VH-VL binders against q9umr5. Designs and how they scored, part 429

Target 1, 268 residues: q9umr5
Amino acid sequence: SYKPVIVVHGLFDSSYSFRHLLEYINETHPGTVVTVLDLFDGRESLRPLWEQVQGFREAVVPIMAKAPQGVHLICYSQGGLVCRALLSVMDDHNVDSFISLSSPQMGQYGDTDYLKWLFPTSMRSNLYRICYSPWGQEFSICNYWHDPHHDDLYLNASSFLALINGERDHPNATVWRKNFLRVGHLVLIGGPDDGVITPWQSSFFGFYDANETVLEMEEQLVYLRDSFGLKTLLARGAIVRCPMAGISHTAWHSNRTLYETCIEPWLS
Short names: E, the ipSAE of ESMFold2; O, the ipSAE of OpenDDE; V2, 0.75 times the mean of E and O plus 0.25 times the DockQ between their complexes.

## First folded at step 20 (VH-VL)

Design po4 (framework fv_nofazinlimab; at its last look DockQ between E and O 0.77; V2 from the best seeds 0.85)
Fold by ESMFold2, look of step 20:
Structure po4 (fold): chain C 268 residues (1-268), chain A 122 residues (1-122), chain B 112 residues (1-112)
Amino acid sequence: as target 1 above (268 residues)
Amino acid sequence: QVQLVQSGAEVKKPGSSVKVSCKASGGTFDTYAISWVRQAPGQGLEYLGYIIPIFGTARYNEKFKGRVTITADKSTSTAYMELSSLRSEDTAVYYCARGSHDSTGYEPFDYWGQGTMVTVSS
Amino acid sequence: DVVMTQSPLSLPVTLGQPASISCRSSQSLVYSDGNTYLYWFQQRPGQSPRRLIYKVSNRDSGVPDRFSGSGSGTDFTLKISRVEAEDVGVYYCMQGTKWPFTFGQGTKLEIK
């Protein structure tokens, strides 16, 4: 039989968005218990990510306890950051596959296309001013905002991303790395036509340098220093990279080809 | 010159709701924290919550447990605070305030509205 | 919530003499970025509050030099080197490190 699957949604999202993904799993892996967590829906998804991590932790503990053989996580967009933090803070998680579905794992530095008509000047060049303050850090977008032109502010003020990436020293870094490394597989999914995740390579732990040139995962300091275990995981053969073109941000969980190619093989 | 102009005084019955407006002029609106603070007669300041308008949602002080709603209309540069299920203890002056940026970062409460008296009486 | 405790609550002072207001927090106000988000406000009779000091010791533009802020961690002080008649009012400290952000109970400055 198949391991249970836990689904964690993204920003401004709800459990209904995953109805097609649920259909695909039921059709290809009948009998799989799938739980789509119905927490922090809609505007509640803007709550601080550490609040979301705590709430999702409370929800997943009983599910994992009832499945000693292990579970899988499918975590979409912002939800992939919540899930990565869960894997770091939970001493006793039993996650086999962590499937990161178009998640801004190295951060976000981009406006949505529909907001540009509201703001005639670039919003992304100015958002660091509020995001790198206690007022901004009370909102999830600011918890993973990563301005490549103000990296010193990011490193010092980020209450979430800089910590779970091991980019700023903290006393839990060794324990979080140990916990994260207990995952069986890390499956990274994303693509160039996403339209929201900026740069889209953030879904693969790539990100901008100061010139907005994308450095891939293996060129990132967090990889080279193995701050939270990426280098170890890659050497173990546990990282799967599954890029796919032609998929917009809202379509990752409703594309059958994407599911069959990138998700299904990892739902043992 | 940044200016915050609030709506006028209100007299309300217990159990009703009040909605106070705060219109900003003379500067940008969307990337600043717009905060709401109240002051009961003869009492100190109490933080209700704030909104950063570009995110379209607010943070609330949980002691008000769902009675406060803070919104913003970016097109009119106006923030709103609505307090429901009014009690006599909600009688206070309600202030809005906007932050600013300096060379060291973001700072709150640089500009204050004139205040809106809300009186709740039977 | 972080509790902010001011002392004294009432401060009668003679014109031209110094005044000192204490503010203590129930936990450290040092944020992850190394900044201490402690603020001082003045509220003159019948007026809206006005920010005097931001981040412990930085005086706002247009605030007279006789006002100064100091402190660290959990203990903070606002000083007025020579009190003037226009300084009457209530002074509040506020922390902006941990939501919900909180004010002290206020210190009423009075002329003897």
Scores: ipSAE 0.810, ipTM 0.908, lowest interface PAE 0.9, mean pLDDT 91
Fold by OpenDDE, look of step 20:
Structure po4 (fold): chain C 268 residues (1-268), chain A 122 residues (1-122), chain B 112 residues (1-112)
Amino acid sequence: as target 1 above (268 residues)
Amino acid sequence: QVQLVQSGAEVKKPGSSVKVSCKASGGTFDTYAISWVRQAPGQGLEYLGYIIPIFGTARYNEKFKGRVTITADKSTSTAYMELSSLRSEDTAVYYCARGSHDSTGYEPFDYWGQGTMVTVSS
Amino acid sequence: DVVMTQSPLSLPVTLGQPASISCRSSQSLVYSDGNTYLYWFQQRPGQSPRRLIYKVSNRDSGVPDRFSGSGSGTDFTLKISRVEAEDVGVYYCMQGTKWPFTFGQGTKLEIK
């Protein structure tokens, strides 16, 4: 039988968004038990990410316990960060494939058309003022807001991303790295036409430098220092990168070609 | 100069709801936290919650068990605080406050509204 | 929740004399960025609260220099070097480090 699949949604999202994904999985892997976690939906997805991690942990623990052979995680958008953190704090998870579906794994600093209503250019450049404060960090968006022009504030004020990345020293860094390395495969999915994740390379652990030049994963300090295990995972062939063009952010979970190419191979 | 102007005094029956408004003028609105604090007669200050309008949602003090709803209208630069299932204990002056930015970062409560007295009585 | 404890709760002071208010938190108020988000507010009779001090020791614009804030970790103090008649009111400390943000009980400063 196929390993259970756990799905974690993204910002302003709900389980309904994954109806096509469920269909695809059912067709290609009949009998697969798929659980789309109905937690922190809609506006509740703006709650602090650590709170979400705790909630999702409580939900996945029973599922994992009933699946001694392991489970697969499909985590979409913001959910990908939640899942990465989840795998970092769980010393006994049994995740075979962690599929990060268009997630801002290295953070967000976007002003795309999709987000312009939320983050006009002028506001985007100033969001650090509120995000890198206790008041801002109570919202998930700020938990992974990564302003390349204010790296010092990010490193010090980010209560989530900087920690799970091991960019800021903390007493659990070693343990979290060990836990995260329990994953069988890390499948990174994203693409240039996403329109939300900014830069889109964030889905592959790429990100802006201080000049807003996008650097690849291998150029990132978190990789070079192996702060949470990316270098180790890559070395053992556990990282899969699946870029795909022509897919908008809201379509990653509803594209058959994407599913067959990037998701299905890792659901066995 | 930033000013916060709140709606007028309210008299409500137990079990009803009240919605207080806080209109901000003289500055930007979206990226500042609008905080709501109340003060019962002769008592101290109590933090209800706050909203960052750009995010469209608020952070609430769980003490109020979901009775508080804080919203913001960016088009009018107005924040709202609605308290439902009113009790006599909810009788208080309700304040809105807004933060500001300085060289040290973001600081809340730089500006205060004049307060809105809400009286809950049968 | 972080409990903020002020002392004293009542503070009668002679004009021209100094005053000191203590605020203790049940846990450290040092945030991840190294800042301590401890605030002091003044509320004069019949008025809205007014922020006096932010981040332990920074005076807001317009706040007289006779007001000073100090402290670290869990122990904080607001000092008034020379109390004036206009200083009558209730003073509150507040922590903004951990949600929910919480106020002290308040200290009522009166003139003897």
Scores: ipSAE 0.931, ipTM 0.969, lowest interface PAE 0.5, mean pLDDT 95
ESMFold2 (binder alone), look of step 20: mean pLDDT 91; pTM 0.935

Design po5 (framework fv_nofazinlimab; at its last look DockQ between E and O 0.84; V2 from the best seeds 0.88)
Fold by OpenDDE, look of step 20:
Structure po5 (fold): chain C 268 residues (1-268), chain A 122 residues (1-122), chain B 112 residues (1-112)
Amino acid sequence: as target 1 above (268 residues)
Amino acid sequence: QVQLVQSGAEVKKPGSSVKVSCKASGGTFSLYAISWVRQAPGQGLEYLGYIIPIFGSARYNEKFKGRVTITADKSTSTAYMELSSLRSEDTAVYYCARGSYDSTGYEPFDYWGQGTMVTVSS
Amino acid sequence: DVVMTQSPLSLPVTLGQPASISCRSSQSLVYSDGNTYLYWFQQRPGQSPRRLIYKVSNRDSGVPDRFSGSGSGTDFTLKISRVEAEDVGVYYCMQGTKWPFTFGQGTKLEIK
């Protein structure tokens, strides 16, 4: 039988968004038990990510316990960060494939058309002011806001991303790295036409430098220092990168070609 | 010069709801936290929650068990605080407050509304 | 929740004399960025609260220099070097480090 699949949604999202994904999985892997976690939906997805991590942990623990052979995680958008953190704090998870579906794994600093209504350029450039404060860090968006022009504030004020990345020293860094390395495969999915994740390379652990030049994963300090295990995972062939063009952010979970190419191979 | 102007005094029956408004003028609105604090007669200050309008969502003090709803209308630069299932102990002056930015970062509660007295009585 | 404890709760002071208010938190108020988000507010009779001090020791604009804030970790103090009649009111400390943000009980400053 196929390993259970656990799905974690993204910002302002719900389980309903994954109806096509469920269909695809059912068709290609009949009998697969798929659980789309109905937690922190809609506006509740703006709650602090650590709070979400705890909630999702409570939900996945029983599922994992009933699946001694392991489970697969499909985590979409913001959910990908939640899942990465989840795998970092769980010393006994049994995740075979962690599929990060268009997630801002290295953070967000976006001003795309999709987000312009929310973050006009002038606001985007100033969001660090509120985000890197206790008041801002109570919202998930700020938990992975990564302003390349204010790296010092990010490193010091980010209560989530900087920690799970091991960019800021903390007493659990070693343990979290060990836990995360329990994953069988890390499948990174994203693409240039996403329109939300900014830069889109963040889905592959790429990100802006201080000049807003996008650097690849292998150029990132978190990789070079192996702060949470990316270098180790890559070395053992556990990282899969699946870029795909022509897919908007809201379509990653509803594209058959994407599913067959990037998701299905890792659900066995 | 930033000013916060709140709606007028309210008299409510137990079990009803009240919605207080806070209109901000003299500055931007979306990137500032609007905090709501109340003060029962002769008592101290209590933090209800706050909203960052750009996010369209609020953070709530869980002690109110979901009775508080904070919203914001960016088009009118107005924040709202609604308290439902009113009780006599909800009788208080309700304040809105807004933060500001300086060289040290974001600082809340730089500006205060004049307060709105809400009386809950049968 | 972080408990903020002020002392004293009542503070009668002679005009021209100094005053001191203590605020203790149940846990450290040092945030990850190294700042301590401890605030002091003044509320004069019949008025809205007014922020006096932010981040332990920074005076707001218009706040007389006779007001000063100090402290670290869990122990904080608001000092008034020379109390004036206009200083009558209730003073509150507040922490903004950990949600939910919480106020002290307040200290009522009165003139003897």
Scores: ipSAE 0.936, ipTM 0.969, lowest interface PAE 0.5, mean pLDDT 95
Fold by ESMFold2, look of step 20:
Structure po5 (fold): chain C 268 residues (1-268), chain A 122 residues (1-122), chain B 112 residues (1-112)
Amino acid sequence: as target 1 above (268 residues)
Amino acid sequence: QVQLVQSGAEVKKPGSSVKVSCKASGGTFSLYAISWVRQAPGQGLEYLGYIIPIFGSARYNEKFKGRVTITADKSTSTAYMELSSLRSEDTAVYYCARGSYDSTGYEPFDYWGQGTMVTVSS
Amino acid sequence: DVVMTQSPLSLPVTLGQPASISCRSSQSLVYSDGNTYLYWFQQRPGQSPRRLIYKVSNRDSGVPDRFSGSGSGTDFTLKISRVEAEDVGVYYCMQGTKWPFTFGQGTKLEIK
């Protein structure tokens, strides 16, 4: 009787990474149909996020159609941005719980272990130069790169994050907000020991101001203007914040305590 | 001074593959788009794809139906373009090119390699 | 794909006279940041291409003042105020607003 669960992976990731999460769901909610979407694996996760959204949309439609009572999304890292865009562009989604598992919802600005693995020297202060160009915007990292020291460039050049956040005017803003607000619950998961998401509070819609001071969700313009529905969801009691210390970025989907505390209660 | 030096001319049989190298010197390599463009004899320019080495990933023109692979080796500042399942119409000069930055932002194709002639013949 | 159409495809000119090359795109080249990613390249016989103009009207370093670019939206022009013998070659426009980025067919400039 449990709703189907759809899992969307993150950057440089694959469906195998979720084997422990699948195990936990099977043990606690036997009979649950869980689908880990096997799209945009590895380096393909660097494709433009709008391309990924379209591909994942095509994959979720038949799953949602088979479950008229609703589905749940568990979306990890970059995958949480894909899922949030899905909720905005799908007029007919039936998502009950959207579980955002350490996702850079307000963007990324950091010399993370992820970026240092790719490039061993500090790059965060220079990445805006290519990211805020058409050449850079063809890569997913640049689609959510958010340099607080070049916010005008971000607002004008972002092809993805500034649009789904309603930070730049566009003709779809009203319909995307309406679609997003059909979600039952938004479950935000992350923590200070993540090591990759920078600032880690991005997973809770927090982000840097120009002085690199973290402003919380309720201090963000996108919340105050309710540009895509965060204020409405919070007032409705539909936002769940579940921070947990001591978990590194690659361990969120393989920690049983995290699953039992932050995920399981929302898999009705 | 930025310089792009490509590997030498190649003669290939239909159905084989070719891998052209492009060694960059005289500046930062990893934060630029390294593009590959070809020009068949007497024809115009055709964009194959590009890589931004810091991401280790490339964008491809879908016209080539998955036959193009673009990579970079950061330790040697060298980009590579491999074209597989070669056909006679792939006979062309293959160029690599790098962009630059100025006050208006990123600009493509500021520096060009010398070109690599690839001839596909039976 | 954005189609870039140049005219004329062949341009015989007399030394010292002006030359004008048109480039039209199948859709607007204005990006969300307000920039227009339209470029002009020159390829002299037997040489690699060389960038002349970036973002519609900005002349590259070392490009003579006789070259100028103009236009907006979908319609762009490269002008040479006084053609010199060294200007012989093929000129290409290119758009960099929407992937895949595309070139025009080229305009062959010859001295008549």
Scores: ipSAE 0.841, ipTM 0.922, lowest interface PAE 0.8, mean pLDDT 91
ESMFold2 (binder alone), look of step 20: mean pLDDT 91; pTM 0.933

Design qn1 (framework fv_nofazinlimab; at its last look DockQ between E and O 0.88; V2 from the best seeds 0.88)
Fold by OpenDDE, look of step 20:
Structure qn1 (fold): chain C 268 residues (1-268), chain A 123 residues (1-123), chain B 112 residues (1-112)
Amino acid sequence: as target 1 above (268 residues)
Amino acid sequence: QVQLVQSGAEVKKPGSSVKVSCKASGYTFSTYYISWVRQAPGQGLEYLGIIIPEYSTANYNEKFKGRVTITADKSTSTAYMELSSLRSEDTAVYYCARGSKWFDSTPYYMDVWGQGTMVTVSS
Amino acid sequence: DVVMTQSPLSLPVTLGQPASISCRSSQSLLRYSGNTYLYWFQQRPGQSPRRLIYQVSNRDSGVPDRFSGSGSGTDFTLKISRVEAEDVGVYYCMQGTRWPPTFGQGTKLEIK
């Protein structure tokens, strides 16, 4: 039998957004138990990511317990960060494939229509003033806002991304790294036509330097320091990169070609 | 010198399939996009699809409804475009073109083109 | 799909005179990254397309400076300051901002 699949949605998503994904999985892996976690939907997805991590943890624990051979995680957009954090804090997870579906794994620093809608009175260049405040950190978007021009503020004020990345020292860094390394495969999916994740390379742990030049994963400090295990995972062949052109952000979970190419091979 | 060299002309019957090859040289084949474009006689250009050879991730213009399959062989630095269920309207010159590196934001860069492959579909 | 509309479709030009080709997109070609992926290609008779301009106004190496691209949003222009005999062919604009990439109808440049 196929391992259960747990799906974690993104910002303002609902289970309905994954109807095509469910269809694809059912067709190609009949009998697979797929659970789309219906937590923190709509506006609730703006709640602090640590709160979301706790909620999702409570939901996945019983599923994992019933699946001693392991489960697969498909985590979309913001959900990819939630899942990474989840795997970092869980010392007993049994995740075989962690599929990060167009997630801002290294953070977000964009001025997209999507962000403008969330922050209509704020520009990308000024969002740090809000996000790196105690008040701002109460919103999920700010928890992974990564302003390359205000690195000090990011490192000091980010209550989520900087911690799970191990960019700021904390007492749990070693344990979280150990926990995260329990994953069988980390499947990174994203592409240049996303239109939301900025830079889109963030889905592959690439990100801006101080000059807004996008650097690859291997050039990032988190990789070089192996702060949460990326270097280790890569070394043991556990990181899979699956970039694809021509996919918009809202289509990653509803494109058959993408599913067959990047998702299906890791569902077993 | 960056070059894309395509396979020779093809004559096919309706309902059959054709597979055109595009051999790349002069650069790191696996890390750059390859696009396929066709041009019917006396007509404009039509985009077919794209692939990243390194990861064998291809995407297609939905207009072709799954008749197009794009693949790549990194060992031979060759990209392939297969078109099935051929029709007379598929008669065209088919081109491969190089895009940017996959980690860049210009997949449809198309700075270098193959010489084209004429595919004729006739009964 | 984004529709690219070129004008004129036929462009007879006297040698040494300037030429101008317009390209209009049905949607803005400005990407969220701030870049505009509008390309111009030249196809001489019996040859493969050759890229002349990328990202609206950047000339490829080897492209004469008599070629220039301009525009923004949905309106773009390719200009040839002094048409030469070797410029005969069909010119295409292409957008690479939205999937799938789409081409204009082509403008056939001929010498009068």
Scores: ipSAE 0.942, ipTM 0.962, lowest interface PAE 0.4, mean pLDDT 95
Fold by ESMFold2, look of step 20:
Structure qn1 (fold): chain C 268 residues (1-268), chain A 123 residues (1-123), chain B 112 residues (1-112)
Amino acid sequence: as target 1 above (268 residues)
Amino acid sequence: QVQLVQSGAEVKKPGSSVKVSCKASGYTFSTYYISWVRQAPGQGLEYLGIIIPEYSTANYNEKFKGRVTITADKSTSTAYMELSSLRSEDTAVYYCARGSKWFDSTPYYMDVWGQGTMVTVSS
Amino acid sequence: DVVMTQSPLSLPVTLGQPASISCRSSQSLLRYSGNTYLYWFQQRPGQSPRRLIYQVSNRDSGVPDRFSGSGSGTDFTLKISRVEAEDVGVYYCMQGTRWPPTFGQGTKLEIK
């Protein structure tokens, strides 16, 4: 039979958003147990990401315990950062495929309608003043805000992204890397028409340098230093890239062609 | 020099299918987008779909969803577009065109075009 | 889908005179990043389209400097400062900001 699938949603999202994905899984892999975690929905998705990680951890433990052969994670947008943190903090996870569905894995540096709603007087160029403060770090968006023009502030103030990326020293770095490396496959999905993730290449661990030139994963310090295991995973052949043009941010989990091409093969 | 060379003209009956090839040379085929566009006689241009050959990740204009399949063969540096359930209104010249590298933000760049393939659907 | 509307659809021009082609989109083509993916293509009689202008105003290499593009938001213009005989053909604008890419109807430029 098929391994259970756990779905983790994104910012201002809920389990209902994944109804089409559930349908696709049921049609192609009948009998698969799929759990869309209904935690931190809507405005609750703005809570600090470490709070979300703790809550999602508690929810996945019994599911993983019932499936000793392993589980798969499908993690959308902000949810992909939650899932990457789960893989680092859980020394007993049994995740085979971690499917990162248009997630800002190297951070976000872009104006969005959500950002305008939350911080209406701000733009991407000045949000670092809010986000790189203790008050700002109480919001999930700021936990992965990554201003390439204020890298020193990012490295010192980030309570989440800089830590799970291993971009600064911390006592758990070696253990988190070990835990993350137990994943079977890391499946990276995203594309140039996303419209929200900025740069969209963040979904592939690409990101801006100080000139806003996008550097690939293999050019990033976190890769070169193998700070949380990316270089090791790539060398094992465990990183799968599945870029697709023509999909907007809210459509990644409701496009059948995307599912069949990028997701289905990894739901063993 | 970068070049896209397409297969020859085809005459098809309604209800059948056609598969047009687009052979690339002069660059690293697998890492660049390939788009497909058509032009009915005396008409404008219409976008069909796109593929990244390295990953075989194709996407289609919803108007043609279910009838168009875009594929690529990396070993021969050739992209293919197959259109099924042909109708008379599918009579057109079909073009392939190259986009940017997949990692760049300009997939619809279309800086190099094939010579076109005339597909005629008649009973 | 973003609708691209060109005007005029037919443009007779005297050799050596300027020409201007308008392209209007049904939605803004500006991405939040400040980039606008608006392209101009030229199709000479019996030939494949050739890209002239990318991202509103950037000329491709080998395109004469008498071609220029301008505009923002929803309104865009291709100008030819001095029409030459080789400029005969159909000109298309295309947007690549929103999936799927869409083309204008074309503007046929001809010499009077």
Scores: ipSAE 0.813, ipTM 0.908, lowest interface PAE 1.1, mean pLDDT 92
ESMFold2 (binder alone), look of step 20: mean pLDDT 91; pTM 0.941

